# VH-VL binders against 7-cyano-7-deazaguanine synthase (queC), part 30

Target 1, 227 residues: 7-cyano-7-deazaguanine synthase (queC), of Persephonella marina (c0qst3)
Amino acid sequence: MKQSSSIIILVSGGMDSAALLWLAKKEFDKVYAVSFDYGQKHRVELDFAKKLTEEAGVEEHFIAEVPHLKGIKGSALTDRSVEIPSEEYPEGPPVTTVPMRNLNFLSIAASFADIYEIENIGIGVHSVDSPYPDCRAEFVSAAEAAINASSVMVAKKKNRITVYTPFLGMTKTDVLRIGLELGVPYEKTYSCYRGTIPPCGECATCRQRIEAFRSVGLEDPWFKKER
Short names: E, the ipSAE of ESMFold2; O, the ipSAE of ESMFold2 at other seeds; V2, 0.75 times the mean of E and O plus 0.25 times the DockQ between their complexes.

## First folded at step 10 (VH-VL; framework fv_anetumab)

Design w_e (from v4x with light chain D33Y; at its last look DockQ between E and O 0.76; V2 from the best seeds 0.00; counts 0 for: pae O 6.8 > 2, unsure alone 74.4 < 75)
Fold by ESMFold2, look of step 10:
Structure w_e (fold): chain C 227 residues (1-227), chain A 122 residues (1-122), chain B 111 residues (1-111)
Amino acid sequence: as target 1 above (227 residues)
Amino acid sequence: QVELVQSGAEVKKPGESLKISCKGSGYKFTNYWIGWVRQAPGKGLEWMGIIYPDDSDTRYSPSFQGQVTISADKSISTAYLQWSSLKASDTAMYYCARHRGYSWETEAFDIWGQGTLVTVSS
Amino acid sequence: DIALTQPASVSGSPGQSITISCTGTSSDVGTWYYVSWYQQHPGKAPKLMIYEVSKRPSGVSNRFSGSKSGNTASLTISGLQAEDEADYYCSSYTSISTHVVFGGGTKLTVL
């Protein structure tokens, strides 16, 4: 007898969340998705998230607003007066850091998990040395503990919520290879921090994406001549 | 029923001010960009600008920057287009329209208001 | 110079197919990537017929189809009917000046 399994995936519209979504469709019986509007300059990512979840065929795609993050000064992602850099900073959290972003997101996703009795929450973080504090293994472990301590479902059913992080410890190239094998439609993904169409090609995330494709002998679908 | 309902036709003289409205209903007004489109008599459609009502992020066509003000009052689900000093060349039909997605760059106008005719003459 | 160019008019007889072109100028890659088409009858607001190059909103007849090749998008109307007589506009975003552009419009006459 095989028991049903379910997961809610944080979907940003980017490469890593797309690979996670396709992997989750392979590994879980029911896949839900949640995306967040926190006032990001690159709000276009939400339209790409919707394209991805429609193609993958998720049970439900929730859009959650995070109003207290909208317009936070000092972050290049939410403050119109702060330029998005072409270079990554050499140390510490970059100017693109939105305070406690993934802590907010996981908490909200956990609320949906309690409502729908979902035992897995997926997030596409990778690399333990990420410049973002809320993309590191120690953060994931702490968040999972807090979620389990707070969950009504866990208290009632005596089970456990798992924060599913299959890409932790991988490179962006490793994640790309997985997504290619799974058939991820990378032309329907979006990575640019500047929110432009086409993607700017010069911000840190655009450069990392282009290099990842080059490393596997491919061109980024956005930057091909025949695109 | 998702709809945009605009204020009625206006007849004005050059130099007068004007504020026309566009009220959205049947959907969550703050989640969608609202744009304004001009159509002079016998002419085509011209994009004037767009606003995201939740945070008032506003973008203007280069042709209309500084000539009009786009605003919104999200508490009553209403967008506005206003002139501080009308010109005879402002005589046109003005439409408001909603984008179907979260971004105005990748999505089309799926819902249109009925239009507001503005006539500016002596 | 940022423009979408359409023919001023096209005509066809009932039952025929017609195609309206929309050609964009470009100074970067990806300009005119997401093309939409609008129908406007005299005295009425525009109506969205095609979005994302080739997708139809619900309630739009499958007689309307869209495509794109290079800088040129096309709207095709099959099985032409008297009710199709209207003005048709293409539209797309441009990153050059970060705004939306409409084509000049095409008057379709059903003979």
Scores: ipSAE 0.205, ipTM 0.719, lowest interface PAE 5.9, mean pLDDT 86
Fold by ESMFold2 at other seeds, look of step 10:
Structure w_e (fold): chain C 227 residues (1-227), chain A 122 residues (1-122), chain B 111 residues (1-111)
Amino acid sequence: as target 1 above (227 residues)
Amino acid sequence: QVELVQSGAEVKKPGESLKISCKGSGYKFTNYWIGWVRQAPGKGLEWMGIIYPDDSDTRYSPSFQGQVTISADKSISTAYLQWSSLKASDTAMYYCARHRGYSWETEAFDIWGQGTLVTVSS
Amino acid sequence: DIALTQPASVSGSPGQSITISCTGTSSDVGTWYYVSWYQQHPGKAPKLMIYEVSKRPSGVSNRFSGSKSGNTASLTISGLQAEDEADYYCSSYTSISTHVVFGGGTKLTVL
């Protein structure tokens, strides 16, 4: 079923945001998208985000700059002196953590929601598998409260902004199953943190993606054998 | 309108330094990779390297690594190609070109400068 | 030894279709995945005709089409016209040493 309202989706070009985008197409009447350039090593993801939003047929796809995150030392995603690991570290947040990434992203998305009078902000976080603090239900609840307290639209119209997080209680495999049922073109998604073409196949996110496909009896479109 | 305008033709002697420019206009200069392509007289196109002006992320062809310097000044929307010591074999047409996408691996050069002819005579 | 090989020249009469090939010397996974084609008239800068193997930029005639099979890409020009006479270059990224390669170029002569 469709809702009569609108949503802005955070689209990274990855599997989770693609599944969310296709779900939102089914559930909402108007779908907007926003993607972020924060100096990530894998900028190729933005090209894939554009492929996804073009195929989905969104109302508009915003590319937002986040210059204060570019080149931040200590994150493997933005600091060229820090290698993207083949395996994740066992203690604490991974070296691929970008400080307060989703807090920055949600606040920017909320600005677009305010000016375009969009009542829903979608983010494809799922808490079961996530090592990142800003992918958890506690964070989402706090962010939603802050957004509503800050919103000029909410103050003026006496409505609410909902942070739409349909995948919070799910694994990556659960999200993949939803996306497959929705017809997500996974060959147009990109997950590799190293930003290579083809994807490296060995970083944590590549391995998680490959295993998710294997667990449903499929091969990742990037790594399928062909004759 | 989107445009890349290069500096004028140069006639130099071996051993001299040279810096040629490529100025972008009509688009957000910092959002696109700018590449340099060489074409020796009567020869094909050779990729020299590429730069992302926002953070100066620069990549070189193995053939040109250490032979030239690619740089950019984002405050004036200009990319540069520079030699510290020219050789006669550097005689060629040099193009700058804008890469269409956010990555330089998946897209192609959609806008090209008019070219800068560099002649190094001995 | 990483290269894209093109024929040195191709010719055709007005109204015919011609095909220009572009073959990579490496078949390793991740090499030659996305191929682009450029047209260059004498004294002019190259012009993008095809990107991502088969996609056509806005303003490029549908007489130009691209395809790929294995490590060989093809540019096909249908309904050949006098203004199609130019040099044509293929180009692709190689993951082996993380750089872009151009083919040697093909001179198209319209007879």
Scores: ipSAE 0.100, ipTM 0.690, lowest interface PAE 6.8, mean pLDDT 85
ESMFold2 (binder alone), look of step 10: mean pLDDT 88; pTM 0.923

Design w_f (from v4x with heavy chain R100E; at its last look DockQ between E and O 0.81; V2 from the best seeds 0.00; counts 0 for: pae O 6.0 > 2)
Fold by ESMFold2 at other seeds, look of step 10:
Structure w_f (fold): chain C 227 residues (1-227), chain A 122 residues (1-122), chain B 111 residues (1-111)
Amino acid sequence: as target 1 above (227 residues)
Amino acid sequence: QVELVQSGAEVKKPGESLKISCKGSGYKFTNYWIGWVRQAPGKGLEWMGIIYPDDSDTRYSPSFQGQVTISADKSISTAYLQWSSLKASDTAMYYCARHEGYSWETEAFDIWGQGTLVTVSS
Amino acid sequence: DIALTQPASVSGSPGQSITISCTGTSSDVGTWDYVSWYQQHPGKAPKLMIYEVSKRPSGVSNRFSGSKSGNTASLTISGLQAEDEADYYCSSYTSISTHVVFGGGTKLTVL
């Protein structure tokens, strides 16, 4: 009934990774998850990622530390001297870019995949409305090639590792519709880059989330009307 | 094996400074928030503030902001609570406690130190 | 500044169930599921009994349970025993002034 295969999902605790997780539970026999502690200001996302993987019932949820990203200055997400913007910057890579974040994450996930003999690595990137270079098709293709060239499992078994990116050609609203149909508990997801409780409602990712819910005629569970 | 061990009881006079300590062992000290809680004699618990030792990110209750300093030395797995000028009203038991969540808002204090009694008398 | 309201005392006989209330506002207990309960025996440090409203840490008896409704969280102790005699404190995150607040404490007496 299901594909007879395994996947490891990069789970951030946000909407897109939650939708991917629920989709993967439908499509794969064994689902593993990995989340990353890289010193992000919004470390609370890891608490939400843990709740999501518990709800979905994954085989195992790894938390991988990435301490070298903590020491890199200039990103609003890890450098306390750089403010999280209230408004989106109009051009160029946003200040919230953590250098090569998804390259680091995919390489670590690939190590888990190689050790546990997992054939698929899932990442919830969607390029249509993302400002980040490491959410784009050319990045995904290059990363998959590097992973396959480096894999002992591939060399030994002649299997291929697939980087599973089902949302790549979609908008955040498209991904939200899929997640709603799959029954994703969006009240258990977290998107704010400021890491506040409640979410700030002002940063770019909060605004994108609020707009996505509005576009489908819903209110974001975090920002429901009072009364 | 996970424990928090606090420095011993202190007897001080008003106006004196004081720094008390809380040493963590049996776990990765830099991965957890450490909070401080006050309990005046015969009174309830009061949340004073919390620190993330890895980067010294520190948050204070409004009641204690500017009244104490919370700090940590991650190289020796130790958190500190300090006063520049003690008052008689600072007489209390002071606990340190480990917070289990990745954020200080979302979970609870799962491991507590034994307490440090501070007596400020004139 | 903002305190959670608990009854000063509560009592019960061995074998009975008792409930301790913790009333806050929409800025804390009413909105957030970050409610915890601590037990403190005389001369001892507090011990975590309940977190996230209703979850028990390992090693805590299933006689202890937690819930909330509206702005009020509740700790329920079933099958009351003499060893349960202690002070009980609730705690919650509050978005007003962004910190953690304890309740005033409840002394449980087992008759």
Scores: ipSAE 0.205, ipTM 0.719, lowest interface PAE 6.0, mean pLDDT 87
Fold by ESMFold2, look of step 10:
Structure w_f (fold): chain C 227 residues (1-227), chain A 122 residues (1-122), chain B 111 residues (1-111)
Amino acid sequence: as target 1 above (227 residues)
Amino acid sequence: QVELVQSGAEVKKPGESLKISCKGSGYKFTNYWIGWVRQAPGKGLEWMGIIYPDDSDTRYSPSFQGQVTISADKSISTAYLQWSSLKASDTAMYYCARHEGYSWETEAFDIWGQGTLVTVSS
Amino acid sequence: DIALTQPASVSGSPGQSITISCTGTSSDVGTWDYVSWYQQHPGKAPKLMIYEVSKRPSGVSNRFSGSKSGNTASLTISGLQAEDEADYYCSSYTSISTHVVFGGGTKLTVL
């Protein structure tokens, strides 16, 4: 799956991006990381992202601000008046949808890729049936086309930019197994959308994480039972 | 230069209201948590609470919940600490301080205001 | 509220090393690497000396170091100088009632 010697990956501090980071360190010569501050309630994830990239030993970890998303109301992730749900995703985009989140993120990562002449952009999307439209294969393909059409590096015939999506079509459990085999320190990852310490254990993302660990016969390091 | 400048010393009587201020400059005020710390004369530091000015997310120590109000006006880069009714036991130095991390839980106060002395006596 | 336990005072002579302890519980120091240390001279605002257990901010002397073991964090000052005479406070996040606590403070006297 190596397309070139360098990659910039989107690192949130969560399980999927951690697995991607460890995989990228194995598959690419130079690994860069970018994380985003878009006014999320779970801003603590950025502290975890920094610790993960330090441990993995990336070339550089950029923190990109996306201030226009901070001013937009109606998402549970950025609007204090909207509660983070505890329920599973039944249908459609959930209240945790941040408008065009991954489109904003990939375009910003592409700007770094152009400037630093990085040939690959990695994103840890892993479900074709994701409730988030910007986590699906159709979106990734369209974003890659737009990035290549816009790139100064590509226009000068230096390189093509590839959006690296090694987990596409996998389940959360599949990604967890890969990360465990790679030695990802899952106790140093953070998934909770409520941004609490310890994680809340009841939002959709916490539940998915707990279920993934259970499915491989492990307890989530954040929610181990006392003996 | 990065600094927090607090309002001047106050002399008040029990039962009076008070609002003291903390103005940040030299950095993007809305990107950092601002906390308030009390120190009674000759005593140690007490964490009162903290605010994220961008969205007014506010957390209080259990000891101060309902006793004070922490607020911010991000348009003028200023945080506030206020009492509706002062007590003699509120006599203390009050510091504001900036948090370095993205979350207040991973907290280290890297920049401190000069302090505001509040004296409450008859 | 819940205070971290520090000795009330410690003393040392110039050139010596001293250690100040900060003892909490599994709800704070024992679990979280969010321990900070502050120095406060009389009449002055506190100054951050150590964060994240062992990291020094820019401009803080390498004579100051931090560590933790179990529920106890430690601040060590080597090569003690007269200017080190101050009050020292530790701080930690606690998951009990979800806030930050300071230790009671330690007065360091340089003899």
Scores: ipSAE 0.206, ipTM 0.707, lowest interface PAE 5.8, mean pLDDT 86
ESMFold2 (binder alone), look of step 10: mean pLDDT 91; pTM 0.940

## First folded at step 11 (VH-VL; framework fv_anetumab)

Design x_a (from v4x with heavy chain G35H; at its last look DockQ between E and O 0.59; V2 from the best seeds 0.00; counts 0 for: pae O 12.1 > 2)
Fold by ESMFold2 at other seeds, look of step 11:
Structure x_a (fold): chain C 227 residues (1-227), chain A 122 residues (1-122), chain B 111 residues (1-111)
Amino acid sequence: as target 1 above (227 residues)
Amino acid sequence: QVELVQSGAEVKKPGESLKISCKGSGYKFTNYWIHWVRQAPGKGLEWMGIIYPDDSDTRYSPSFQGQVTISADKSISTAYLQWSSLKASDTAMYYCARHRGYSWETEAFDIWGQGTLVTVSS
Amino acid sequence: DIALTQPASVSGSPGQSITISCTGTSSDVGTWDYVSWYQQHPGKAPKLMIYEVSKRPSGVSNRFSGSKSGNTASLTISGLQAEDEADYYCSSYTSISTHVVFGGGTKLTVL
């Protein structure tokens, strides 16, 4: 017998989470969203996340605070003394790495899933060989196992919680094509790690976004030229 | 109810120090940027600067850099504007305002304090 | 340098529509997607009327609308009423640094 399906989506306001949100609205009956304030320099992303969830029509959009990540030194995203680079470093995790960011986020989302009896947790990770350890398949598998071992809902209902990662193994361009087909309003998304308005166009995330649009024969809505 | 309540009017002499306050209530004070805005008598609005109370990230208009100090005490949900030595030209109405979004760069001030009139004369 | 230009005054009769302009350059204000408008009655604090160019906060009459064209944002008040008499300020995030600028203000007189 078919049951109504529900999902909680981690929404950052960026391209990948927007594509995931629109995909989830198509594939699931009830869609919840959670966004995180962890002291990031680019807090404007939360305003874009709110716009996206309102347009998509989610059941509820939670803003969760993660205070222990605020002010962690050595990350360009939370430490004002570390500059946002114009390009990625060739070795090890980039300076934009926030320690164990997705582990914290999935744990919090799992708490909502357990309370609201939501069977799916969606995260927009892609690329098998991401420079961020917490964006890889190994991490997702381990987190899913820990969540299921911890869940009161799973113990009670004898079901499973699935960490929904439909973009794992895809490129940025692949995800963009999916979002375009789904009708994602990319002009309402924000990717810049510097948090500027307009986006800086120079950080690694801005460059990756611009190149993704170019690779499908389009111009990034943020950087369209006037005639 | 969400509100910003400012300290009362002040009458001061040139050279005196002053610290005025802006207390937020009805919302999570540490989640929102607080602006300070000046309005000289009969003049327009002038943006002075902004603070994020949770970590005291503070930024100033070039016109006010070094002229005032913006600070906050998140334990009592209060932002401050402070002068170490007042001048007659500091006579103005001073407003605090809450930023609508999570980033102050989206430039909407949705909740305003009632204002604090500061008068500096001998 | 960084300036948002508004007319010093505008007037209209009850029931008419009026428009207040706010003009800058792309070098001054970036994208014009984040223009806000404030109403200030004498002796009172400003009140947010329009944000993000054209959006109205809860509790603001639909007689107030906002738009943009090129490097100009506009506030339009339809069905003008006596209580609309006030000063109106536009504001935007500047394209340089991280600071905010207000327009010089427009005094609206209802005749």
Scores: ipSAE 0.000, ipTM 0.555, lowest interface PAE 12.1, mean pLDDT 84
Fold by ESMFold2, look of step 11:
Structure x_a (fold): chain C 227 residues (1-227), chain A 122 residues (1-122), chain B 111 residues (1-111)
Amino acid sequence: as target 1 above (227 residues)
Amino acid sequence: QVELVQSGAEVKKPGESLKISCKGSGYKFTNYWIHWVRQAPGKGLEWMGIIYPDDSDTRYSPSFQGQVTISADKSISTAYLQWSSLKASDTAMYYCARHRGYSWETEAFDIWGQGTLVTVSS
Amino acid sequence: DIALTQPASVSGSPGQSITISCTGTSSDVGTWDYVSWYQQHPGKAPKLMIYEVSKRPSGVSNRFSGSKSGNTASLTISGLQAEDEADYYCSSYTSISTHVVFGGGTKLTVL
């Protein structure tokens, strides 16, 4: 039997969600997308998410607002008084941690899944290199259980909602290789946490992206000589 | 219907202060950057600056830095352009415009106000 | 102090095609695909015709098209009509001082 016929993908505009989107287009009949505006400094990523979903040809691309995450103090991603660091991640959760970000996102995506009768929710998390607790296998398992316990669709149809995490256990470089083979247009992806044009090249996410490309013998499209 | 409605024409003397307004309706005002654009009589368009009304993040053209103040009151969906001391050279049409993209660097100015004519003469 | 250069005027006869150029630098038009074009009739607010170099908003005639090569963007109007007579402005994001710049404007006359 084929995988369930439909999936909703969390698309941030970054490399991992783009790779997941292209993989899902190969593996599912109907692909939906959802992106989140939570007041992040790098809101430009939403413009890139729109370009990616248009090129992939998704059924529909939802933009969901998450106002309670907006302006949460203490996170460099939403609190304007906190600088986006240029240094490597310290011990423990980094200052760029937005409290329970992926839990909020999966809950909202599950609402769309419940309403539109979509049985799969895709998120591009990978645990090997992640400092964030909401990118780990333990979190994914707990979130899936909570979603299924909460779903009206599941209660009525006696089916299940699957949280699709094909990159769990992979490195950034592994995910990049998959995306390159799938034909992901990486020039249309955006990773910088500072939200600048051009990308800053200095934040941890920019460095990780640049190094991932170098590890496969390529240059990041954003940092080619022609930019 | 999405629109930007600007305050009416102004006739002022040099040295006077002025604050003109741009009220957005038909959309969530705090989700979009608002530009201000100047057009002197018979001249072209000049970008003055931009504001994100939700947190008042503002950016100015180098030519207008320190010459005007851009502000917003998100509780009434209104952006403002303000002078502390008008000059005769401030005589122009002033437009507000909504930014189409999520970030102010992308896309374009999709919705324009009708313009506010400011005349500064002795 | 305008970074984008447009011809002051251009003219054409009804039914012909015309092209308006917008020349910038590597800090704006040459690097970024955030070029847009605006039409302004006398006494009216500008109207968005083209964004992101070549994309057309809903309701804008397919007679209007955009492109770029190197540091120069172009607006092409095919099948020229009397109502196309207006001023046309290009704009672009620039990474120099991180702001938006307009071209000086081009007056299109339909003969």
Scores: ipSAE 0.042, ipTM 0.672, lowest interface PAE 7.5, mean pLDDT 86
ESMFold2 (binder alone), look of step 11: mean pLDDT 90; pTM 0.926

